# Designs tried in a protein design chat: VHH binders against q9vxt7. Part 18

Target 1, 187 residues: q9vxt7
Amino acid sequence: MPRPVLLIHGGAGDISDSRIAGKFAGIKQALRSAWGLLSPDNGSGGGSALDAVEAAVRSMELDENFNAGYGSCLNTSGQVELEASLMEGRDLRAGCITLLRDVMHPITVARRLMEKQRHTFLGGAAAQELALATGSERLQPGALVTEGARLTLKEFEDQVAQGKDPFFARTELTDDKPVPKTDPSGE
Below, E stands for the ipSAE of ESMFold2; O stands for the ipSAE of OpenDDE; V2 stands for 0.75 times the mean of E and O plus 0.25 times the DockQ between their complexes.

## First folded at step 10 (VHH)

Design f05 (framework vhh_8k46_1; at its last look DockQ between E and O 0.03; V2 from the best seeds 0.00; counts 0 for: pae E 16.2 > 2, placed apart)
Fold by OpenDDE, look of step 10:
Structure f05 (fold): chain B 187 residues (1-187), chain A 123 residues (1-123)
Amino acid sequence: as target 1 above (187 residues)
Amino acid sequence: AVQLQASGGGFVQPGGSLRLSCAASGFTFDDYYMGWFRQAPGKEREFVSAISWSGRSTYYADSVKGRFTISRDNSKNTVYLQMNSLRAEDTATYYCAADYGFSFSEDTEYDYWGQGTQVTVSS
């Protein structure tokens, strides 16, 4: 069996230097989460590429550094609306979820949609029903909202209030505290 | 809360008929395939029949083809199983289930399950 390759991208926004370390650490964590499933040499090698990809994204959904689950960017009402998509390359199967609320892992819901093969894209109430029907837990309202996300929204609102062009507003918050650019783990 | 309430089971002689009903609530009924499974004592649960979202497509296990008819009324959120020409081997606990997808022949694909209703075919 050829050695698998796992590639993870941590975002392409206006990422400040203070955020780099956190994103880097998060990417490593995602890789670790996925690689254990993907590596044939790890003895636990019962995972598929799909399992590994889902594991990686689930890891990222828990990390506010990636704004893809916990700590997602907020809508103008201050709410988290989740999106996720998954595709299997061999058979070109795909599942896409949008406007999902209060679910920890929208990528899992996307996978479930892909596997059920009834729809390719679900949003809002339909996506919510799929999530719950297939075993996702409904979180408390606001559980996915972080202070960083609130501050980002506030910044946007302030820009609008000042009459500034809100197009291409920042989605990445800058930290006040300087963070080393190198991985503190020494890896 | 999701509910699937099956009814219509009972005792019948060989050659007799029964009609099972399963009333659904707590989910968008017409977004789901509905299926019937059965399990006899000491045997694995087996697929009996399934019906598509609109009822346009129906599926049957070979053992029940020509004898059983599945139908649904989406206005009533109910799926039915008409069982004719019943045989002793049809004796089992029958289960109603809902599947969001269309992989209807495998019980692991179904998202919701009702309580079983007993069907006993005996002389």
Scores: ipSAE 0.021, ipTM 0.353, lowest interface PAE 5.3, mean pLDDT 87
Fold by ESMFold2, look of step 10:
Structure f05 (fold): chain B 187 residues (1-187), chain A 123 residues (1-123)
Amino acid sequence: as target 1 above (187 residues)
Amino acid sequence: AVQLQASGGGFVQPGGSLRLSCAASGFTFDDYYMGWFRQAPGKEREFVSAISWSGRSTYYADSVKGRFTISRDNSKNTVYLQMNSLRAEDTATYYCAADYGFSFSEDTEYDYWGQGTQVTVSS
């Protein structure tokens, strides 16, 4: 039987020195959340790998250290817009969602889209309907917004006002910005 | 309204077997991962087993591996736990739980919980 492998990439972009340790800790937590699902004694191939990938990404979506779910970057209206995609390797089936709002785990919605098999890509109101119809809770507006994300948007806007090309503006706080942490689970 | 109705518990001597079932209503069952947890009086709730939405992947706590088998029948909206070679340490209230995502052993992330069924393994 093939040995399972799990590899996690934390995303593109500049990482300030103050955030590096948090991102590494978050990657380790995501690995820890997922690794047990890949036990050689319990499974291999498609289903177990999908479960592990979803678990790893759900861990990162809860972790404000990543631009995914809770604490992700804001659009210019100060809102979180969510995207996620998932693909399985055996048959290359996929689920892709975009423009989702106020849902804690967009990766799970992407998986449900893949499993329903009528559409590969779904966005906006249709993605929102799928999320709610498949049991995702609608979070209160702003539940995914952190103080850190608001400050990052303000820093971005300040750079643009100073004439800096929006492509080169930073998307994360510098070491001297507040980094609040909240629990969006709603328990 | 969402309901998870666990049943099949009872009194069994060590070495015996029981089959628990959990009937679900009020949500789209085949979109949900299902788990079994147990809690003895005065102890924290602990993970027993979980099964993916399709039934393809199953997971077990080390303490029950090889003795318990989880399964589901999506046409009947029911998840099962076949418990063999029962031991006194298996005595607990057994709860079924459902989660849209996959939370494996993380009981605080499961969306819906059943009322539980009592399993007592004693002389």
Scores: ipSAE 0.000, ipTM 0.133, lowest interface PAE 16.2, mean pLDDT 80
ESMFold2 (binder alone), look of step 10: mean pLDDT 80; pTM 0.798

Design f06 (framework vhh_7mjh_2; at its last look DockQ between E and O 0.02; V2 from the best seeds 0.00; counts 0 for: pae O 12.9 > 2, placed apart)
Fold by OpenDDE, look of step 10:
Structure f06 (fold): chain B 187 residues (1-187), chain A 128 residues (1-128)
Amino acid sequence: as target 1 above (187 residues)
Amino acid sequence: EVQLVESGGGLVQPGGSLRLSCAASGFTFSDYAMSWVRQAPGKGLEWIGRIYSGGSTSYNPSLKSLVTISRDNSKNTLYLQMNSLRAEDTATYYCARDSVAYARSGSVEAIATEYDYWGQGTTVTVSS
């Protein structure tokens, strides 16, 4: 059997040096979680590509280093609004979730949406309803908010208050001195 | 406290069918992938299959035609349906909560390391 290929990307934002180690560790953890399911030669590798990628993303959703799921960037109200999307390339099936709140694994909700084959994209109340109706636990409000995310929002607010252009505001907290972003694509 | 309790094992004739159950408690069952693993006498652990939180399933290719895994999240129960049982299917069957599979040096750790909780097992004996 051909050996599968697994590729994980941990973000393309303005990542400070202080966050590099955590990013690598998190990516490795995600790879381990996914590869064990995917590898055909280990006796337990009966997982599909979808299973593997879901496992990887679930791992990342728990890791503050990826500012998704736990530790997500906050909206202007200081709240986490979750997004996730999943696609199966073979049959071109997809599930997309946006504006989901207080759920640990948006990717799983996206997977459920994809598998239901009724809608491709759900947001807000509809996504919330799907999540809860299909067995996701509703977390306590604010459970996904980290101190890092709060400080990042505060930095943004301060920048705005100073009349600075917030277009290149950072979405990742760092102890390093800020380096102006030059990539117009943002984060 | 996380608990997994298998049931449904017993003696069955070749060609027979059997349905095993695993009752889960102490955690949000619907958030976890669950697996069935078996161990035949004198042999190592063998992965049977997995069911994810969304209901998707993966199976050992060697057993796929003989087994079906399902779950009822409202009952916190995992199921293993086995059909056309053979003598070689004689084993202790375990349900396990999936954990992160660990890869070391390009390989995956033993099956036992892929799970954080196991049931006590239920024994299935296939004999005429």
Scores: ipSAE 0.000, ipTM 0.207, lowest interface PAE 12.9, mean pLDDT 84
Fold by ESMFold2, look of step 10:
Structure f06 (fold): chain B 187 residues (1-187), chain A 128 residues (1-128)
Amino acid sequence: as target 1 above (187 residues)
Amino acid sequence: EVQLVESGGGLVQPGGSLRLSCAASGFTFSDYAMSWVRQAPGKGLEWIGRIYSGGSTSYNPSLKSLVTISRDNSKNTLYLQMNSLRAEDTATYYCARDSVAYARSGSVEAIATEYDYWGQGTTVTVSS
């Protein structure tokens, strides 16, 4: 009857030209995995908005081009910490998960929390127990870590070793300092 | 079970006015946005407008001067007021419940909308 809408966002930040193709392919895949759940074209029952957003996010959690699930940014201990949230407007329900580890699809754990538990927010060991009790496989430690994520952490650590401090870098970039006009390197 | 039942359709002369009703049951009506949609004979669906749970409205620009959507949460009823009706406004008019979902994992997110429940429709015929 009325037209459904699906909007997907792959994350904020500066996307280099070398990563654009991977991001586009990943967004297209997420759209393909989710759109049919909103638009029942061939006589099967339609999906829900909830099913569609979960499917889109699950697709990006598998895709190392996104900071979600596989290929997430690493904390300073070199580990992936997972977080996800999901909400629907019809019954104002929500599920929020944080500090989850070694689970491929944190968004699905968030949905299970919303559908099956009294509490809206769960983290750490309790979130791990929910994930396993409701059917998630525990991955081997490190399974979600990618080489790209390791290189990003290494670059951060190298900047700290050079004496680059978040406060110093902020001061140099934020201070009202004029750009040299006549410097030969400043053209 | 969620039910939406439209009423108030019928025969009306060009230039006339008509108010349609949609009786809602089986859910907390005041928590949901609602839409009106119409389908002229042999044509596709045309979205008329939406009223949000807080009372604000959004309309199809081509119909905005013709229609007003309102709701009475104490009676679980959605209304469509139509004025200055023309023969081309002859259609079956449906009410529909809007549904929205949001998901985020790490830095990625998605939002989707759909209309998850529909009425059976009420027919409006505009003719002399």
Scores: ipSAE 0.508, ipTM 0.755, lowest interface PAE 1.0, mean pLDDT 80
ESMFold2 (binder alone), look of step 10: mean pLDDT 79; pTM 0.781

## First folded at step 12 (VHH)

Design g01 (framework vhh_7sr4_2; at its last fold request DockQ between E and O 0.01; V2 from the best seeds 0.00; counts 0 for: pae E 12.1 > 2, placed apart)
Fold by ESMFold2, fold request of step 17:
Structure g01 (fold): chain B 187 residues (1-187), chain A 128 residues (1-128)
Amino acid sequence: as target 1 above (187 residues)
Amino acid sequence: EVKLVESGGGLVQPGGSLRLSCAASGFTFSDYAMGWYRQTPGKQRDLVADIYWGGSTKYGDSVKGRFTISRDNTKNTVYLQMNSLKPEDTAVYYCAKYTIEVTRSGSKTEIKYTFDYWGQGTQVTVSS
């Protein structure tokens, strides 16, 4: 009888020492969110794995410790741009979403795209239309932006202003001094 | 506009069975967790069963082993099969949809799923 395995990788990049504990706790939370869905008595075997993967990624999308959804990196206009992809191994179906905005769970939109089977990859206005037409809630602009992400963008901009190669700038600031956060109702 | 319509309630003797249905419209059914709750007069609504978008289920302790929640995403319908009914199962049964709620707590913004849409309910009466 096959033993289920769930492996979660929190992303590549230079992780400051001050953020390691938060990322570790976040990976544990994602495992807890997903593990119960890896049961022999849930839907088809492929469906059970899809449910678990989606649940794990949804947990990380809510967690500001990861570059996914809430608290993810900002573009140069100070906005969160969302990307996600999903593939199942049985039939190699896939769904890929890019340039989505103001949606909490881009991984679920990627799954919807995969399951519609009309396209593998969708971005921009078309991805936005799919998300809203298939029931994703439109969040207030800025709801996914955190002060930590704003400070990281400021460091990037400071490096550029000093003539440094931004490729080597840190992807995250240290979180030793917590910053105020905006909620969906404010700026 | 979100619409939830329950049906299938009625009067049944102890030990009998009923199947409740909830027809949903106004949202993409397959992307939301759904549930059944019940309310006895003068009491809060209690969880009967939840079913998640991937088919995983949870049950209240008093109904586990007797009730089965299921969903048909092609019909936008949630079902509750109720077997071995007891007089204490008498209640109004409500179909419910999860929604996203955003709150600020300390230095974090919290985002969680909560129920905020309910049908009109269907009466189940177990009597003899």
Scores: ipSAE 0.005, ipTM 0.194, lowest interface PAE 12.1, mean pLDDT 76
Fold by OpenDDE, look of step 13:
Structure g01 (fold): chain B 187 residues (1-187), chain A 128 residues (1-128)
Amino acid sequence: as target 1 above (187 residues)
Amino acid sequence: EVKLVESGGGLVQPGGSLRLSCAASGFTFSDYAMGWYRQTPGKQRDLVADIYWGGSTKYGDSVKGRFTISRDNTKNTVYLQMNSLKPEDTAVYYCAKYTIEVTRSGSKTEIKYTFDYWGQGTQVTVSS
């Protein structure tokens, strides 16, 4: 079999220079996590491309640098509403989740939806039910809300209050944040 | 009901090998990191190795290069291949299920992996 190729994108927002290091580290962690499944020499062997992609995204969902999962951008009510989608190219399968709350890995829920082959897209209560019924743990309400996300929302609100066009508001903080060591998947 | 059942332990001579297995049930196995710990009487339980859903691994310093942790999600099983065993490796080995815990203290938030379930343990004895 040819050597697999893994490509990860960490976002295209207005990312300050101070945040580049953290994002880079996070991408590396995601790559390591995924590669562990793809590499036959790692002893864990036998992972599929889907497994690897899911693992990479799961890693990123734990890292607030990627504004997905933990540390997601907040809605106007200050809540995290999670989205994830997964596609399989061979058979053109897809699973999409939206408005999921208080679940750590929406990508896994999307994977489960895809594999069920019943629906391609679920949101809200239906997505929540799927998540919990298929083994996801319910987190404490607001568990995925970070201080960074709260501050970003506040900045947005302040901009709106000043009469600025909200369509140009930043969704990422510009402040220097330490690289979180919250995801051991990259070790 | 979460259940972890270890097997594969036994008596082995120094330099020998054992392969431990932990069969898991009662939860979505692929969602969780798994680990092996070991404990001797009167001492704390120490990390031997853990493996995350993405296949990344971590080893205790004393077992690096000799032990290998792996998992088969299709079988809901985590393995510990133990090579070049030493008398110091004698212990009860426990399989562990991790969970993700989000903690908050004021403005500080963090995610950590913590064990929440243990197997009954399997005895490994390395002796001449």
Scores: ipSAE 0.366, ipTM 0.729, lowest interface PAE 1.4, mean pLDDT 87
ESMFold2, look of step 12: ipSAE 0.000; ipTM 0.161
ESMFold2 (binder alone), look of step 12: mean pLDDT 78; pTM 0.747
OpenDDE, look of step 12: ipSAE 0.009; ipTM 0.201
ESMFold2, look of step 13: ipSAE 0.000; ipTM 0.119
ESMFold2 (binder alone), look of step 13: mean pLDDT 77; pTM 0.743
ESMFold2, look of step 15: ipSAE 0.000; ipTM 0.169
ESMFold2 (binder alone), look of step 15: mean pLDDT 78; pTM 0.744
OpenDDE, look of step 15: ipSAE 0.005; ipTM 0.238
ESMFold2, fold request of step 17: ipSAE 0.000, 0.000; ipTM 0.195, 0.164
ESMFold2 (binder alone), fold request of step 17: mean pLDDT 78, 78, 78; pTM 0.756, 0.752, 0.749
OpenDDE, fold request of step 17: ipSAE 0.028, 0.000, 0.009; ipTM 0.275, 0.238, 0.217

Design g02 (framework vhh_7sr4_2; at its last look DockQ between E and O 0.01; V2 from the best seeds 0.00; counts 0 for: pae E 15.6 > 2, placed apart)
Fold by OpenDDE, look of step 12:
Structure g02 (fold): chain B 187 residues (1-187), chain A 128 residues (1-128)
Amino acid sequence: as target 1 above (187 residues)
Amino acid sequence: EVKLVESGGGLVQPGGSLRLSCAASGFTFSDYAMGWYRQTPGKQRDLVADIYSGGSTKYGDSVKGRFTISRDNTKNTVYLQMNSLKPEDTAVYYCAKYTIEVTRSGSKTEIKYTFDYWGQGTQVTVSS
């Protein structure tokens, strides 16, 4: 059997140099999480490609260095609205979630949609209902909001107030938050 | 080939101002942190200010509140606005391009930001 290939991308936004270390560490953690399921050589292998991909994204959803879950960009009301999508190429399946709130892992909800529902895309109340009905925990309101996200929104608001074009505003965490230069998890 | 060309230096009286420019070429300017350093004869080169690709800045203690580093990615240029200049600011000022270095020590991975290219420098002299 050919060796599986796993590729992860940590974002394409306006990422400052000071945040590279955190992004790098986060990507490594996501890779480790996924590869452990995918490759028998790591002792816990035997999982599917879907399992591995879900594990990687779940890892990133927990990591403030990304804006996929915890630490997501805020809407103009200061709220997190989550999105996730999953695709399976062999059987041409997909699940897409948008405007999900107060759930830690929207990627898991997307997978549930793909596997258990006939719909391909759910948003808002429908997505929320699916999440909770299928076992996701409802977090406290604002649980996914980080200080970095608040500061990013504030920066956006200030730019708008100054008459700048909001289309080009940053969506990443501010550079003022210290980022470790070492991988705390090792390799 | 990476090239850094400083300009804007000169003679100024105490309390005066200068604006240094560093024109960069030979690399994707917007992707890299840039910095200003200064050096006097017989002494080490010290950080004046640096600016990351995302705009974050750091200043040497002696210049905080007086100097401002900025960048224009459309012009591939980094600037150093120097206000309230003092005789102690007299030095050759160098523009620097940074790079990222990833090192391994056992199971640990460390990321460092270090300079890898310098300009030829521009003389700044503060004297009455």
Scores: ipSAE 0.017, ipTM 0.314, lowest interface PAE 7.1, mean pLDDT 86
Fold by ESMFold2, look of step 12:
Structure g02 (fold): chain B 187 residues (1-187), chain A 128 residues (1-128)
Amino acid sequence: as target 1 above (187 residues)
Amino acid sequence: EVKLVESGGGLVQPGGSLRLSCAASGFTFSDYAMGWYRQTPGKQRDLVADIYSGGSTKYGDSVKGRFTISRDNTKNTVYLQMNSLKPEDTAVYYCAKYTIEVTRSGSKTEIKYTFDYWGQGTQVTVSS
């Protein structure tokens, strides 16, 4: 039986030296939270893998060192908007959640969508209602906002005011997708 | 098979208190929202209170501030503490388990919350 493997990626972009130790410790904690759930002796590997992935992401959602849940990046209105997705490989089931607010663990809502609902993608008010109806606690508005996230938004705003592209890695990914030329037959 | 068993009903004077219990079995209790509804003869069931798996609650307008729903996941039990009872609270009280449907009509998505498992009910009578 193949041995299980767990790989955790903590994000892209330029990471300041002062944050590296915290992100490394956070990755180790996420591994600890998840590894004991992986076993070659479990039934369907998809089931134990789902549990491990959810546990790892829940650990990162509580950790202000990551752009997930508590302390994640703010939108331009200074609010945390949450996204999460999850897919299992056996049957390619997936759950995708966007525009969720004031919920500690969006990855768990994505899993609930994948396992209990007919749709793959849910956002906004519908995602919010699903989260609360299936057991997520509603946090006070702003509970997920940290001072670090506020400072990051201010740095972004300052660089935009100076004519810079402060998120060149994310802007680079956007700019790597050239606008397709109009098909002459479809014009 | 899902089973919900209510208890704790009875006869009480106006202004009195009762505590209802609902023992649940046949499902993973901690994963599901639960609720209390009530019904008088010839009328539809009315929402009394819902409690979600994470502990959040919702109350019907006529009972808010007087009734408290709670749950104990170690005992698979939902409770309804009823204080300051009035004659209009006289009804059969039903415990319910929550079910969720997600429907899409055009660009509109709606989550429809229904209770598809009900207990047999417990009578609460408030004599004036």
Scores: ipSAE 0.000, ipTM 0.132, lowest interface PAE 15.6, mean pLDDT 76
ESMFold2 (binder alone), look of step 12: mean pLDDT 78; pTM 0.747

Design g03 (framework vhh_7sr4_2; at its last look DockQ between E and O 0.01; V2 from the best seeds 0.00; counts 0 for: pae E 17.2 > 2, placed apart)
Fold by ESMFold2, look of step 12:
Structure g03 (fold): chain B 187 residues (1-187), chain A 126 residues (1-126)
Amino acid sequence: as target 1 above (187 residues)
Amino acid sequence: EVKLVESGGGLVQPGGSLRLSCAASGFTFSDYAMGWYRQTPGKQRDLVADIYWGGSTKYGDSVKGRFTISRDNTKNTVYLQMNSLKPEDTAVYYCAKYTIEVTRGSTEIKYTFDYWGQGTQVTVSS
């Protein structure tokens, strides 16, 4: 069997210099949480690879340094809307979740969709129902919102008010506006 | 040149203890995660324990509570304390260094393992 590999990518776009260390540490933590779950592919289903991928993404969903779960970018109403998708390569099964709210781990809901449901893509109220029916707990409103995400939205709104093109507005604070740290254990 | 030298193996009765050591050189030891793996005859290597640069540890299910991994960054050495040994623990034990690759200007990290010592035999016979 081949040597196992776990690769984590923290997202497209430029990362400000002030945030590189936090994102790097977060990726290392995600690797740490997932690595021991890997096993070489031995002809059984891809369960250990899926377990490792889910664990890595769950770590990033708790980490406010990433645009996933806790600390996600806010919509224009100041709320977190969640997306996740997952695919396994052996049988090409997939699960895709969009417009989920107030659930800590959308990646786990995507896996539940892939493994237990007829559809590949589910969004909105249907995704919400799946999450709750399969054991996800509903968080208090605002539990996934961080002060850093609020500041980012405020800077975006300020740029729009100044007449700047919203397409080119940054989605994270610049180096001169560091992200305040908040505790992800706040549920 | 990366060198990993294991020591401390041997023959021990069930219920006994051994302490393995791995002396590391040729790299900045404190920057890398280290691990202990074992291989029984005719099988692939299995994770026994990992230790990360910040001191966090992880254990295989069969050794939790019995084995303890530790590191001394001032001596470039990783240890495995093995207590309550069972015949099923009989294996060659390998020290391993993880390799982390980073694409410059991105948060992409490739975390793999690639360097192994020569191994030390642990035999637990009844």
Scores: ipSAE 0.000, ipTM 0.129, lowest interface PAE 17.2, mean pLDDT 76
Fold by OpenDDE, look of step 12:
Structure g03 (fold): chain B 187 residues (1-187), chain A 126 residues (1-126)
Amino acid sequence: as target 1 above (187 residues)
Amino acid sequence: EVKLVESGGGLVQPGGSLRLSCAASGFTFSDYAMGWYRQTPGKQRDLVADIYWGGSTKYGDSVKGRFTISRDNTKNTVYLQMNSLKPEDTAVYYCAKYTIEVTRGSTEIKYTFDYWGQGTQVTVSS
């Protein structure tokens, strides 16, 4: 059996130097969580490729270093609208969720759509209903909003107020605080 | 149909306060920047304050520190709290809905006014 390959991408936005360490650590954590399911030598081994991919994305959804869940970019109303999609190549299945609110792991909802529902793409109220009906916890309104996301929205508005092109505004948390350089080889 | 209805204007003594309201309908209120302008007879309409969809604000120089613009998206209303009013603040105050024009490939954007309210008279006099 060929060795499984996991590839994770943590985003391609404007990432400041101070954010690199957090991004890198987050990617590693996502890889670890996924690999643990695939590797028979790991105590949690025996999972499928789907399990591994879901685990990786769930890890990222919890990490403010990414904008996939907690700490997501805000809409113009200051709200988190979540998106996730999952695809299985073997059987050409897919599940897509958009405009989901107050749910921690939209990737799981996307998987449920793919595996248990007849639709490929759900958004808004329909996505919300699916999430809750299939066991997702409804978080308190605004639970996924971070200060960083709020500041990013403010920066965007300020940029617009200055007459700058809003299409290329930053979507990543900006932290000008010096972050200690960690050797990535040490982890 | 887009509709903007101002209220809260009136006669007030110098140093007094007023709170203007603009009730909006006919569009997704939270998606648009809103503004207050004022105009006296024979003069141009000037910016008093504007507020973007996320809450960022801008004020005219003459009203900074005295006026505060805010919005309640749940009520589709934009407000203008006017404190320390002066006779020179006497004008018809208008609520405005903004729209933004962006040209791809350009770093510059423009915002324009889609709609105006009917206006409300504010008179500051002893």
Scores: ipSAE 0.007, ipTM 0.221, lowest interface PAE 9.8, mean pLDDT 85
ESMFold2 (binder alone), look of step 12: mean pLDDT 77; pTM 0.751

